# VHH binders against q9w197, part 21

Target 1, 300 residues: q9w197
Amino acid sequence: RLRLQDIPALTQDHCRMRDPAEVERIINEFVIGGPERMQIVSDFDYTITKQRTEDGGAVPSSFGIFNACQSLPENFKAETDKLYHKYRPIEIDPHMPIAEKVQYMIEWWTKSGELTSGFPFDQSEIDQIASKYTHALRDRTHEFFADLQRLGIPTLVFSAGLGNSVVSVLRQANVLHPNVKVVSNFLQFRDGLLDGFQQPMIHTFNKNETVLNETSEYYDLVHTRDHIIVMGDSIGDADMASGVPASSHIMKIGFLFDHVEANMKKYMDTFDIVLVDDQTMDVPRTLLSLIEKQHKLNLE
Short names: E, the ipSAE of ESMFold2; O, the ipSAE of ESMFold2 at other seeds; V2, 0.75 times the mean of E and O plus 0.25 times the DockQ between their complexes.

## First folded at step 7 (VHH; framework vhh_8ghr_2)

Design f3 (at its last look DockQ between E and O 0.01; V2 from the best seeds 0.00; counts 0 for: pae O 18.2 > 2, placed apart)
Fold by ESMFold2 at other seeds, look of step 7:
Structure f3 (fold): chain B 300 residues (1-300), chain A 123 residues (1-123)
Amino acid sequence: as target 1 above (300 residues)
Amino acid sequence: EVQLVESGGGLVQPGGSLRLSCAASGFSFSSEYYIGWVRRAPGKGEELVARIYSGSGSTSYADSVKGRFTISADISKNTAYLQMNSLRVEDTAVYYCARGYRSHWYSWGFDYWGQGTLVTVSS
């Protein structure tokens, strides 16, 4: 029964939709289903963090936080940059088959693991650098995560970046509540030295999978939750909830910042809601507030 | 090293049949893994058409192929198969076999992929 025209956050000029009627339908399904059917799957870099600071500059990625650590070997940044320039064009190639890309992604992370091996490192250095960027979360992120906790909505932060940075930023921003799980690439240590990343490696093309035994507990929590909000800042994020039942209702929210005119058509074809230069959590928060309002009415 | 090698693709007329094979090496079939066949057609995203839990033999299929495709595995040969019957032009795609880790999380993903085999259905 809700109409988009009665939801001010969704009628703003920067809030774009290919199919407003479909968005309206999904919102009403979410509201009818209530918070018990909801789950969130979100990327971290440039999705929970801002795409730009107040002065228009960029925000470092989760791996960028690690790369800023002073204890890294002298040539570490240069070597990881060489790998990035070799493999990033392959990752984003629109014509290469995904199966072929996967082999290159395995190569990339294998070599990154080799570079990230054989020297001492302390997590506290990541924490020190991450503390400088807790202000770089989208406006009202604290409120958004508080709403999720209050409503009991399981939230997966799913990142192909560096989980040590992701966890550090979320924890220091006081948003890493018990309903939040981070699935990402984590540093591995052996005998006091770095030993690459914990297995399995997470890359763009396997972000819809978990291999941790503790994930069975997460699955038990979410397997009945077929109302899903997916949040991302790149086309590749739209499929993070792949493998859910066909009867599931998924709202895909895309944050578009770079090359808006050139990317608009592809984002509109991929995401249900495209937010242009929106550095807030206001639209996701609005969806939660609509669900909460109806939920409270049903209890009374 | 984990490898998956597909074979059996080719050109076939509508209504015809093909049998794809996926020879696995670097791991043994067990209850901890599943094998899937994923296809990618021009202009379409990936579609998981069939999966089999290696070791147990349990199977599932996409609605688009139910009743026409059959996935199976031969544990002794460490090989999975996709029997494709009543092929349609819409089945034209590159078919990949892939290995995934079994979990209770309902999102299915694959960590190792074959190189793909082209299936073309045309008169």
Scores: ipSAE 0.000, ipTM 0.136, lowest interface PAE 18.2, mean pLDDT 83
Fold by ESMFold2, look of step 7:
Structure f3 (fold): chain B 300 residues (1-300), chain A 123 residues (1-123)
Amino acid sequence: as target 1 above (300 residues)
Amino acid sequence: EVQLVESGGGLVQPGGSLRLSCAASGFSFSSEYYIGWVRRAPGKGEELVARIYSGSGSTSYADSVKGRFTISADISKNTAYLQMNSLRVEDTAVYYCARGYRSHWYSWGFDYWGQGTLVTVSS
């Protein structure tokens, strides 16, 4: 029976918990259940990638990688920036009901698809740009994914960004193992030209069972895995595992970097573990190591 | 209108210190913005030296200046500072203050820039 006080990574000052006893309970459920009951659901942008590098440099989003491609129309960035400035305030509005926000998110993604249509484009250009940013993954991400593969734990990378960039970064970083699936917005082609994004479109408010049911092959793999680690950098990421039974044990890890004081209450109310300016995979890796240690003992 | 005005540059000997100031108008540091210091030396590209988010207290520094430079902000004066200690000849550059905002393309980026202040480290 594990106690939090015996787990150094979880006692650090930047590791915050609203209910440490509940975190301890869930950890012990994970350890008892073993790797066969585990699954991981993680965002990509600023969750698997860093929010900042050690030298203070900025990290591109999956759309930022795409926008750096030279074959894009001259005004592409400017036009997409106009959409961002129109819709981002709506997305984060604390007063607007989510049902109304969804209509604006559909509008935003529809218009983004229209901008991303009618010109030729080659995936190899994304690969070239993405190769420059494989070093911007959280520290010990390579080890984290290796552990997941070794333990046979299905891992969903669930992104409202651009899947072509996500896959390219993960593949080139040598972490896109067979147990990893990417669900995201992928480019659509028609008659040799871009034709927006493949359906269904993923946005902040449908990153949950609404779109995951349409990836039914993955569902068949994970539907019996009721011990879940969810990782994200925004409040909306906390619902990524909402398609599991109510009896499931879910550990929600939130990476908080932007506007820490203003966001602390919301993050503490939403995530079980809040990591302030943590640019590593050390906490999720610690959880896996505890599960693995008991698993090894059970095999002896 | 957003404006940033740098001051405090000058000539200093190696090992000396300077404190740069960035007075802001047209927005509040208590808002969601980052303040950064970027330098440009002749024949050298731009380098982000330091960044602070005044609301969170989060800071970051280039490896070349870690342990020597400190960025800070005084919200009551709407002013950011760069304390530069143990100056070296290679720190000679024009230093720009910039306002930052998380963008669609990067974890952060700068949308407004000051005119720059020259720092010369010689002898």
Scores: ipSAE 0.023, ipTM 0.473, lowest interface PAE 6.3, mean pLDDT 86
ESMFold2 (binder alone), look of step 7: mean pLDDT 81; pTM 0.825

Design f4 (at its last look DockQ between E and O 0.01; V2 from the best seeds 0.00; counts 0 for: pae E 21.3 > 2, placed apart)
Fold by ESMFold2, look of step 7:
Formats: sequence, structure tokens, C-alpha cells
Structure f4 (fold): chain B 300 residues (1-300), chain A 123 residues (1-123)
Amino acid sequence: as target 1 above (300 residues)
Amino acid sequence: EVQLVESGGGLVQPGGSLRLSCAASGFSFSSEYYIGWVRRAPGKGEELVARIYPGSGSTSYADSVKGRFTISADISKNTAYLQMNSLRVEDTAVYYCAREYRPWVFTHGLDYWGQGTLVTVSS
């Protein structure tokens, strides 16, 4: 039976837990179940990608990659920037109830779809821009996805961003393995022109049962896998696995970068593990290593 | 209306220190922005001497000031600071506080600037 004190990656100062005993319990459940009961659900923007590169440079969001494409109408970036400045403060407002925020997220998505309609666009432009950011994934992301593939662990990249960018970055970074599925907002085309986004809309607060279907291809892969690691960088990401059976064991890992001291309590109340200013996959990778090696050792 | 107001400049002897302040209004220090200090000496271009991402407290410095200058932010007061120690004559410049919109790193660099505060280092 594993103790947190024997897992160096989990005892570092930047690795915070409101309830270490609960984290320890979940880790031991994962070890008992082994890789065959595991699944991963992860956000993309600032969860798989870095918040900042090592030299302090910024990393664009998946929509930021799209907005950098040259064929977009001349005023497109300015108009999407106006929407961002209006709605982003609402999205991150610590005092507004989520139910009220949802109404504003619907407004944002609807207006973004209207802006993203009625003109030609070559999807290969996204690939060109995305190629510049395959180096901006969290350290050891390649190894993390290689481990997941080797262990046969289904991995859902669940993103409220732009799926065309997400898929492009993951594919070009050579981490989009057969066990990885992307659920996100994808561009829709009609008669050779952009026609907004494919339904249904995905935003931070509906990344859950509203966009997953029990009859989906992904459900068939994971319905027997009740040990779940959830990874995200925002409070809304913690709800990504809420539709699973109550008997499931869920480890929620939150990456905290913004307003660390002001957000610490809310993140600690929401995530089981809060990683402060951590630009790596080291903690998730440590969990996989423990699950594989200790499970195998216990069977011997 | 976005506004940045610098204060704390003045005349200092070589080896002395100054503390610059940058009070922000019209936006809050959030995950969307980092705050920088840029200086311009007469007849020279702009040099970004320090930047801070207030959300994480992450900082970076130009090689010319590393170890002598310290940038910090007080999120509750919406104010950034530049502590300038061991000042040299070549640090003489107008110092500007500036904002960069983080999620749109490819639209424009520093998008809002203060009016500047003069720092003169002379014996």
C-alpha cells in the first residue's frame, strides 16, 4: 500500500492538496485496478500546452492559432478581440454564479459563430500556424502520451477551444495516437464557405454530460473504465467527468498559474491535486508509473 | 478607459536606488495581461527591462539590469513596482509602464503605455 511520503513528486512544495489522505486513497484504488480500469480526460489549452515557454514567451490558445490565419477577413481579429474582452472577464469572474455565466457563454459562442461565417477558408492554414507551437507542449508530454498508448489507456482531449487547432497541434507533435480522441468545437463548412461551428457548442461550463453521449464511439471504449484522471487549468474543467457512475474513482489535477494566492482556496476546494506554476507532465506521469509498476508488483 | 500612471522617478547618485510605481485603471491585473517596464534613453530605442505576469508572479529581466532591478505586483492595489538598486549612469532614461495582452500575442506587443517617469543617475 503506497504512502504519499514515498512518492517524491507529490511531496514537493508546488504540489498542493486540501486532503492528502483522499489523494492517497485514490492512488491506491488506481493501483489495485491497474491500467485496464484507467481513462484520462484532459483539457488542451494551458493544460497540455504550456502557459509560458521557458524564456517567458506566450503560448496561443487553440482559437488564437485560428485567429492568426492570414485569409481571415481584415477586421476579423479586431472583432473577435472585442468579444474576448467583453466575455472573458465574465468567464473567469469569481463571484458570478455558473448558471448566469452560461447565458453569457452562449452569447459569446453565437456571436463568434456569426463572425466565422460567410467567407472561404483553407483549413491547411491552421496546420501552418500550429506547426510553430508543437514545441510549446508541457515538458514530457510526448512521454506521457507514449505511456498512455503503451498502457492502452483511452485518452479524451476535451476542449472548449477550436478542435481543428487541437488536432493539428497534437498530430504534428506526434502524440495523437489511436487511443486519443478529441472532442471540441470544430469549424463547419457549407458550400465551400465557413458556416460557424459544428453543433453542439462546447464551453467551459458544459464540458460534461451535455456533449457526451452514452451511445458514442468513445463511450464504448471507456464504459468499463471507472478510474479517471481529470486534468485542467480552470475551475470548469473539474466537471469534465461528472457523468460517470457514482462508484467511479476520480483524481482531479488542476494547473494553477493565474493569481495563485487569490485562487488557491478555490482551486484547492475543486481539484484533488493543485500544481502551482508547473509546466510539466511529471505528476500525471508519476501516477501512471505507480499504477503500472505497483499493480504488476502486487500481482507477483 | 485603460490607463497606466507611473511615479517615483527622480535624480539619484550612482549606486543609489529608486522605486517606481505603476498604478493601473480600466482593467484588472488578470491572467490576460503581463506588465512591463520599458526604458528609453535619449537617442536610443526602447528596451524592455523587466516584466511580470501578475497571475503567477513570474518575472523576467533584461541582462543589463539582472540582479539590480526587481519587478513586483500588488494585485489588490492594481499596482506594479520596479525596485531599482545599484543604479548606474547608463540607467538614465524615461521609464514607461506598459501592458501586453497575453492571449493575443500575435496582434500587438505592448498595447497601453503610461506617460513615463524620468530617472536621472548622475554625480
Scores: ipSAE 0.000, ipTM 0.106, lowest interface PAE 21.3, mean pLDDT 83
Fold by ESMFold2 at other seeds, look of step 7:
Structure f4 (fold): chain B 300 residues (1-300), chain A 123 residues (1-123)
Amino acid sequence: as target 1 above (300 residues)
Amino acid sequence: EVQLVESGGGLVQPGGSLRLSCAASGFSFSSEYYIGWVRRAPGKGEELVARIYPGSGSTSYADSVKGRFTISADISKNTAYLQMNSLRVEDTAVYYCAREYRPWVFTHGLDYWGQGTLVTVSS
């Protein structure tokens, strides 16, 4: 039976927990259950990618990568930036009720789709821009995904961003292994032209209801995997696993970077583990290492 | 430049057969793309009737055409085919060949379409 005090990565000052005893209990359930009961559900933007680079700079979002493409119409970026500056503050507002935010997210997506229609576009432009940011993934992301592949743990990257960018970054970073699935908003084409985004819309606050019920392929991967690690960087990410067929134990890891003092209480109330300004995969990797150790003992 | 060119449409009697072809250029069937056939009858929505992943040969069909239509691909010719047997009046539509990026993600997208080829089933 593991104790938290014997897990150095979890005793660091930036690693915060409202209920350490509950975290300890869930870790032990994961270890007892083994990798065959595990699945990962993770956001992409600022969860798999860094919230800041080593020099303190910013990392573009998956939509930001698309908006940097050269073939976009002259005013596309300016119009998209107007939408971003209007709606992003609403998305992250700590006081607005989620039900109200949903209406604005639908507006944002709808207007973005209208802008993203009626001109030719080639995925290779996204690939070119994305290649510049494969180094902006959290430290040891490559090792984390390699461990997941080796252990056969299904990994869902569940993103309200632009899936074309998400897939491109993951593929070029050589972490898009067969056990990794991406659910996100993808570009729609008609007659060789962009035609907005594929349905259904995915936004931060519906990533648990609108997607997972409609695919037997994902269900086959995860229906027996009731031990779940959820990773996110916003309050809206905490419920991503509620749409999976089975769950008995969920470990929610939150990456807190912006407005730490103002957000600490909400993050501590929402996530089981809150990592303050942690730009690594070290904590989730530690959980995998504990599971792997018992798995290897069971095989030997 | 990615192009998909359909051929093989025409007039056929109920119970008859047609074979549609989709010649692709600007990308290889050995890449990470699905090829699909979508049909649109006048006044009706679009229906994905068949798709194939040429890299593995995996296929899927709409319930409306199962057992009657067969999709195939010849990687060396960069061409996909739709064999349409036991045709019914309800199969009358414009048939489009379309490309789909990485089919293993949960969200699907047909990014390039051909011009379409008309299939008319009438006595």
Scores: ipSAE 0.000, ipTM 0.143, lowest interface PAE 14.8, mean pLDDT 84
ESMFold2 (binder alone), look of step 7: mean pLDDT 81; pTM 0.817

## First folded at step 9 (VHH; framework vhh_8ghr_2)

Design j1 (at its last look DockQ between E and O 0.01; V2 from the best seeds 0.00; counts 0 for: pae E 15.0 > 2, placed apart)
Fold by ESMFold2, look of step 9:
Structure j1 (fold): chain B 300 residues (1-300), chain A 123 residues (1-123)
Amino acid sequence: as target 1 above (300 residues)
Amino acid sequence: EVQLVESGGGLVQPGGSLRLSCAASGFTISSDYYIGWVRRAPGKGEELVAYIYPSGGSTYYADSVKGRFTISADISKNTAYLQMNSLRVEDTAVYYCARGYPSHYYSWGFDYWGQGTLVTVSS
């Protein structure tokens, strides 16, 4: 039976836990259950990509990659900027009811789709821009995804951003293996022209497994896997596993970089493990290593 | 109502120091915004002097002020500061406090500006 004190990655100063005994219990349940009961649910922007690079440079969001494409219409960026300034304050408004916010998020998505319609676009330009950011994934992401593939662990990359960019970055980083699914907002094309985004809409307030309840592909992927690792960089990411069938144990890993002292209490209340300014996959990888080691021993 | 109110400008001799303050209201200087200082000298365009991401403390400085100016933020007072040391005549300008979003998804820019505070460096 594993004890936290014997797992060096989890005893590091920057690794914080609201309830270490609960983390230890969940780890042991994961190890006993094995890889066949595991699934991963992770955000992409600033969760798989870094929140900062070593030189302090900014990392673009998945929509940022798209908006950097030079073939976009001349006023496209200005128009999307207008939408951002109108709707972003609503999205983050601490006092507006969530039900009302949802109406504005639908409006924002609809108008963004209208702006992203009626012109040709070469998807290869997204690939060209995205290729510049394969180095901006968290350290050892390649190894993390290789481990997940080898262990047969379904991995859902769940993003309210732009899926075309997410897929491009992951593919070019050689981590988009058959066990990885990307659920996000994807560009739609009709008659060779952009035609907005594909359904269903993914926004901040429906980014959880409930929005996927009707997809048979998602159900097939996760319906027997009740041991879940959730990874995110914001409070809203902690609920991504809501509505997952038959979940029994969930380990929520939060990457905290922004306003650490001010946010620490909220993150500690929300996530099981809070990683302060950790730009690596080392903690998730350690959990997989523990599961794999016991799994190999069980096969012998 | 978003407001940014600068203070601390004035007349100072070359080599002197001055501290500018930017008191924010109508929003918190938190994870969603960065605060910057932009200056306009007579006959010159805008120059981004410095900005800070209040979370994490990441900062930027124009080459013209590196090593002499320091930007900081006090979240509890909802205020950003620009400490200006070793001032030169060339630093004479109206200094504006401004806020923006840390996003590559949209073009970088400032959406709200203060009214400006005059800094004059002369003998």
Scores: ipSAE 0.000, ipTM 0.110, lowest interface PAE 15.0, mean pLDDT 82
Fold by ESMFold2 at other seeds, look of step 9:
Structure j1 (fold): chain B 300 residues (1-300), chain A 123 residues (1-123)
Amino acid sequence: as target 1 above (300 residues)
Amino acid sequence: EVQLVESGGGLVQPGGSLRLSCAASGFTISSDYYIGWVRRAPGKGEELVAYIYPSGGSTYYADSVKGRFTISADISKNTAYLQMNSLRVEDTAVYYCARGYPSHYYSWGFDYWGQGTLVTVSS
């Protein structure tokens, strides 16, 4: 039986846990089950990409990559900025009921689709812009994804951003292996012109089993892989694997970077492991290493 | 109808070379589909040997073959290739080409497989 004190990566000052005994219990369940029972569900923006680089450079969101493309109409950015400034405060409002927010999120994406319609667009521009950010992934992401592929662990990249950008960054970084699937918002084309986004629309408040039930083989995975690592950088990411059987074991890892003291309580209440200003994949990688190596040793 | 047809397998001596081909029909490899080579050795599980995103040129190689094998694609012929150099006895396997797509609208991993081509490396 593993103990947390024997796992150096989990005893670092920046690695915080509300309930260390529960984390220890889940790790030991993962070790007992081995790689065959594992799956990963991860956000992309500021979870696989860094929240900050060593030189302080900005890392654009997946939608930010699209917005940087030069073939977009001249007023496109101004119009999308107007929508952002109208709806973003609603999205983050701590007092508005979620049911009401959902109505505004649908309105936001409907209007965004209308703006993203009726003109030609060269998708290779996304690849050009995305290439600038293949080196802005969390440290050791390449090793992490290589290990996931080698171990045959299904990895879901679940993003409310723009999937075309997500795919482009991951592909060019050589981490988009066959065990990786991207669930996100993708551009739609009709008669060679942009025609908004493919359905279903994914937003902050349906980034869960609602979308997964409609469009993916997710439930087949939960029948065979009930040991789940969830990774995210916002409170809303914690529910990405909701809807799995109650007998499932879920480890929720939250990357906390902005306003650490103000956000600490919310993150600690939400995630099993909170990583403060950690721009690496070292903790997830440590979990994989334990699962593979200790499971193998236990079989001996 | 999507089909993948492998060719180019055979018997070679250790240190020799072979070139496998995977002719695709029913789709264009110039899209965002990835094409991979997976091998099954007798009594062993499957191993992803290599894959390529033909339109972007991104490639992957298993550590066991890196530096010896090269995957490529000829979009004009709708065909992917695996050049296998410095072959070893442990490379003996049935080699399958396969197609996949990273979007959630498609099956996980590879959704279409060829019938396989046998590569035997022995003296």
Scores: ipSAE 0.137, ipTM 0.639, lowest interface PAE 6.0, mean pLDDT 87
ESMFold2 (binder alone), look of step 9: mean pLDDT 81; pTM 0.826

Design j2 (at its last look DockQ between E and O 0.71; V2 from the best seeds 0.00; counts 0 for: pae E 3.5 > 2)
Fold by ESMFold2 at other seeds, look of step 9:
Structure j2 (fold): chain B 300 residues (1-300), chain A 123 residues (1-123)
Amino acid sequence: as target 1 above (300 residues)
Amino acid sequence: EVQLVESGGGLVQPGGSLRLSCAASGFTISSNYYIGWVRRAPGKGEELVAYIYPSGGSTYYADSVKGRFTISADISKNTAYLQMNSLRVEDTAVYYCARGYPSHYRSWGFDYWGQGTLVTVSS
């Protein structure tokens, strides 16, 4: 039976918990259940990638990588910036009901798709830009994904960003193993030209099991795994695993970096563990190591 | 239709070599697909031996085969290979070629499999 005080990574000042006893309980359920009951659901932008670098350099979002491609129409960035300034305040509005926000998110995605249509584009340009940012993943991400592969833990990278960029960064960082799948917005092509994004649209408020194909082998596999680690950097990420049975044990890890004081209460209300300015995978790695240690003993 | 056809299996003495081939059709191996080799010994589970992303040459090897096996791809022939050197009795298994695609989440790990080719390492 594990206690939090005996797990150094979880006793650091930047590791905040509203209910430490509940975190401890969930950890022990994970350890008892072993790796075969585990799954990971993680956002990509500023969750697998760093929120800040040590030298203050910019880390682009997955759409930022796409927007840096030289073959885009000259006015493309200006038009996408106009959409961002119109819809971003709505997305983050603390008082607007989610159902109302969803209609605006559909508008945003639809208009973005219209801008991303009618011209040729070579996806290898995304690879060229992405190669510059494989070093901007959270510290020890390579080790974290190696552990997940070794333990056979299904890992879903669930992103409302641009999947073409997500896949490119993860592949070039040598972490995109067969146990890792990416669900995101992917470019659509028709007759050699961009034709917006593939359906269905993924936005902040529908990042959950409802966008998965319920008849798929992957859905069946992860639907039976009831010990879940959810990782995200925004409030919307906390619901990525909401479609699983109510008896499931879910550990929600939130990475908080921007406007820490203003956001702390909301993050503490939402995530089981809030990591303040933590640019590493050390906490999720610690959880895996605890599970693996007991698993090895059980195989003796 | 997507198809993977393995060849190159057979009987080899310990210390010997074999090269397995996986001829692909219905897709181009120079895309975001990864091609892997999975082996199954009688009465044992599956072991991912190696995989390659042909579009960048990124590779993976199981610890049990590192330094002895090499995976590669020839885009012009739409074929992946597994060069198996310094073979041991414990390498005896049916070897399956398989394909996966990281955004094709409707299937687990690999979405298309070959029929397998038997490799027997025996004195």
Scores: ipSAE 0.442, ipTM 0.784, lowest interface PAE 3.0, mean pLDDT 88
Fold by ESMFold2, look of step 9:
Structure j2 (fold): chain B 300 residues (1-300), chain A 123 residues (1-123)
Amino acid sequence: as target 1 above (300 residues)
Amino acid sequence: EVQLVESGGGLVQPGGSLRLSCAASGFTISSNYYIGWVRRAPGKGEELVAYIYPSGGSTYYADSVKGRFTISADISKNTAYLQMNSLRVEDTAVYYCARGYPSHYRSWGFDYWGQGTLVTVSS
């Protein structure tokens, strides 16, 4: 049995836990179960990409990469800003019922798709912008994804952002291995022109099993790989693996950077491990290392 | 209909070379697909040997083959290749060409496979 005090990465001051005994228990379940029971579900923006760089440079979101493309129509940003100002207050309203919010989110996405329609656009422009940000992934992301591929661990990058950017950054960083899949909002083309986004749309309130339940592969994965690491940078990311059996073991890792004091209680209540201003993959890598070490010993 | 057809396998002495081909039809390899080579040796599981994103040229090699194998693609011929040099007895396996697509988890790993081509390395 592993003890947390014997795992240096988890005893660091910036590594916070609501219930260390529960974290310890889950780690031991992962180690006992081995890599064949593992899966990873991770957000992309500010979870695989850094929340801050060492030099203070900005890291664009996946939509930010798209919005930096020079071929966009002159009025595009102004029109998307109008939609943002209309719908964002609804999205974050603490009192409106979720069911009502969902109808407005559908409306928002429909109108965003209409704005993202009717003009030529080339994926290579996204690739050019994205190439500048392959260095903005969390430190040791390359090693983390190499470990996942070596261990045969399915890895889902689940993003409400723009999948074209997500794929471009990951591919150019040489981490988009066959065990990695991206579920996100992708551009759709018709007759050589943009035609909004491919269905189904992913938004704040359906970034969970609702979007994922449309394929038998997801259901098969959930039932055969019930040891899950969830990684995110916002409270909503904790639900990305919801709907799994009660027997599942889920480790939720939250990357907290903005307004740390104000957000600490919410993050501690939501995530099993809260990493404060950690711009690395070192904690998830440590978990993989523990699993691999015991797995190798069991084979010998 | 998507098809992948391997060729170029055979018997070779240790230290020798072979070049495997994977002719694709029913899709264009210049799209955002990756093409990989997976091998199965007798009594062993599957090993991902190499893959390439033909559009961007990004490549991967298993540690067991780094420096000895080279994956490439010729978009004009819609064909991927695996150049295998300095072959060893442990490289003996059936080699499968496969295609995958990263954009949605509906297609985990590889979604289309060739029939395989046998590579035997023996004295």
Scores: ipSAE 0.364, ipTM 0.744, lowest interface PAE 3.5, mean pLDDT 87
ESMFold2 (binder alone), look of step 9: mean pLDDT 83; pTM 0.843

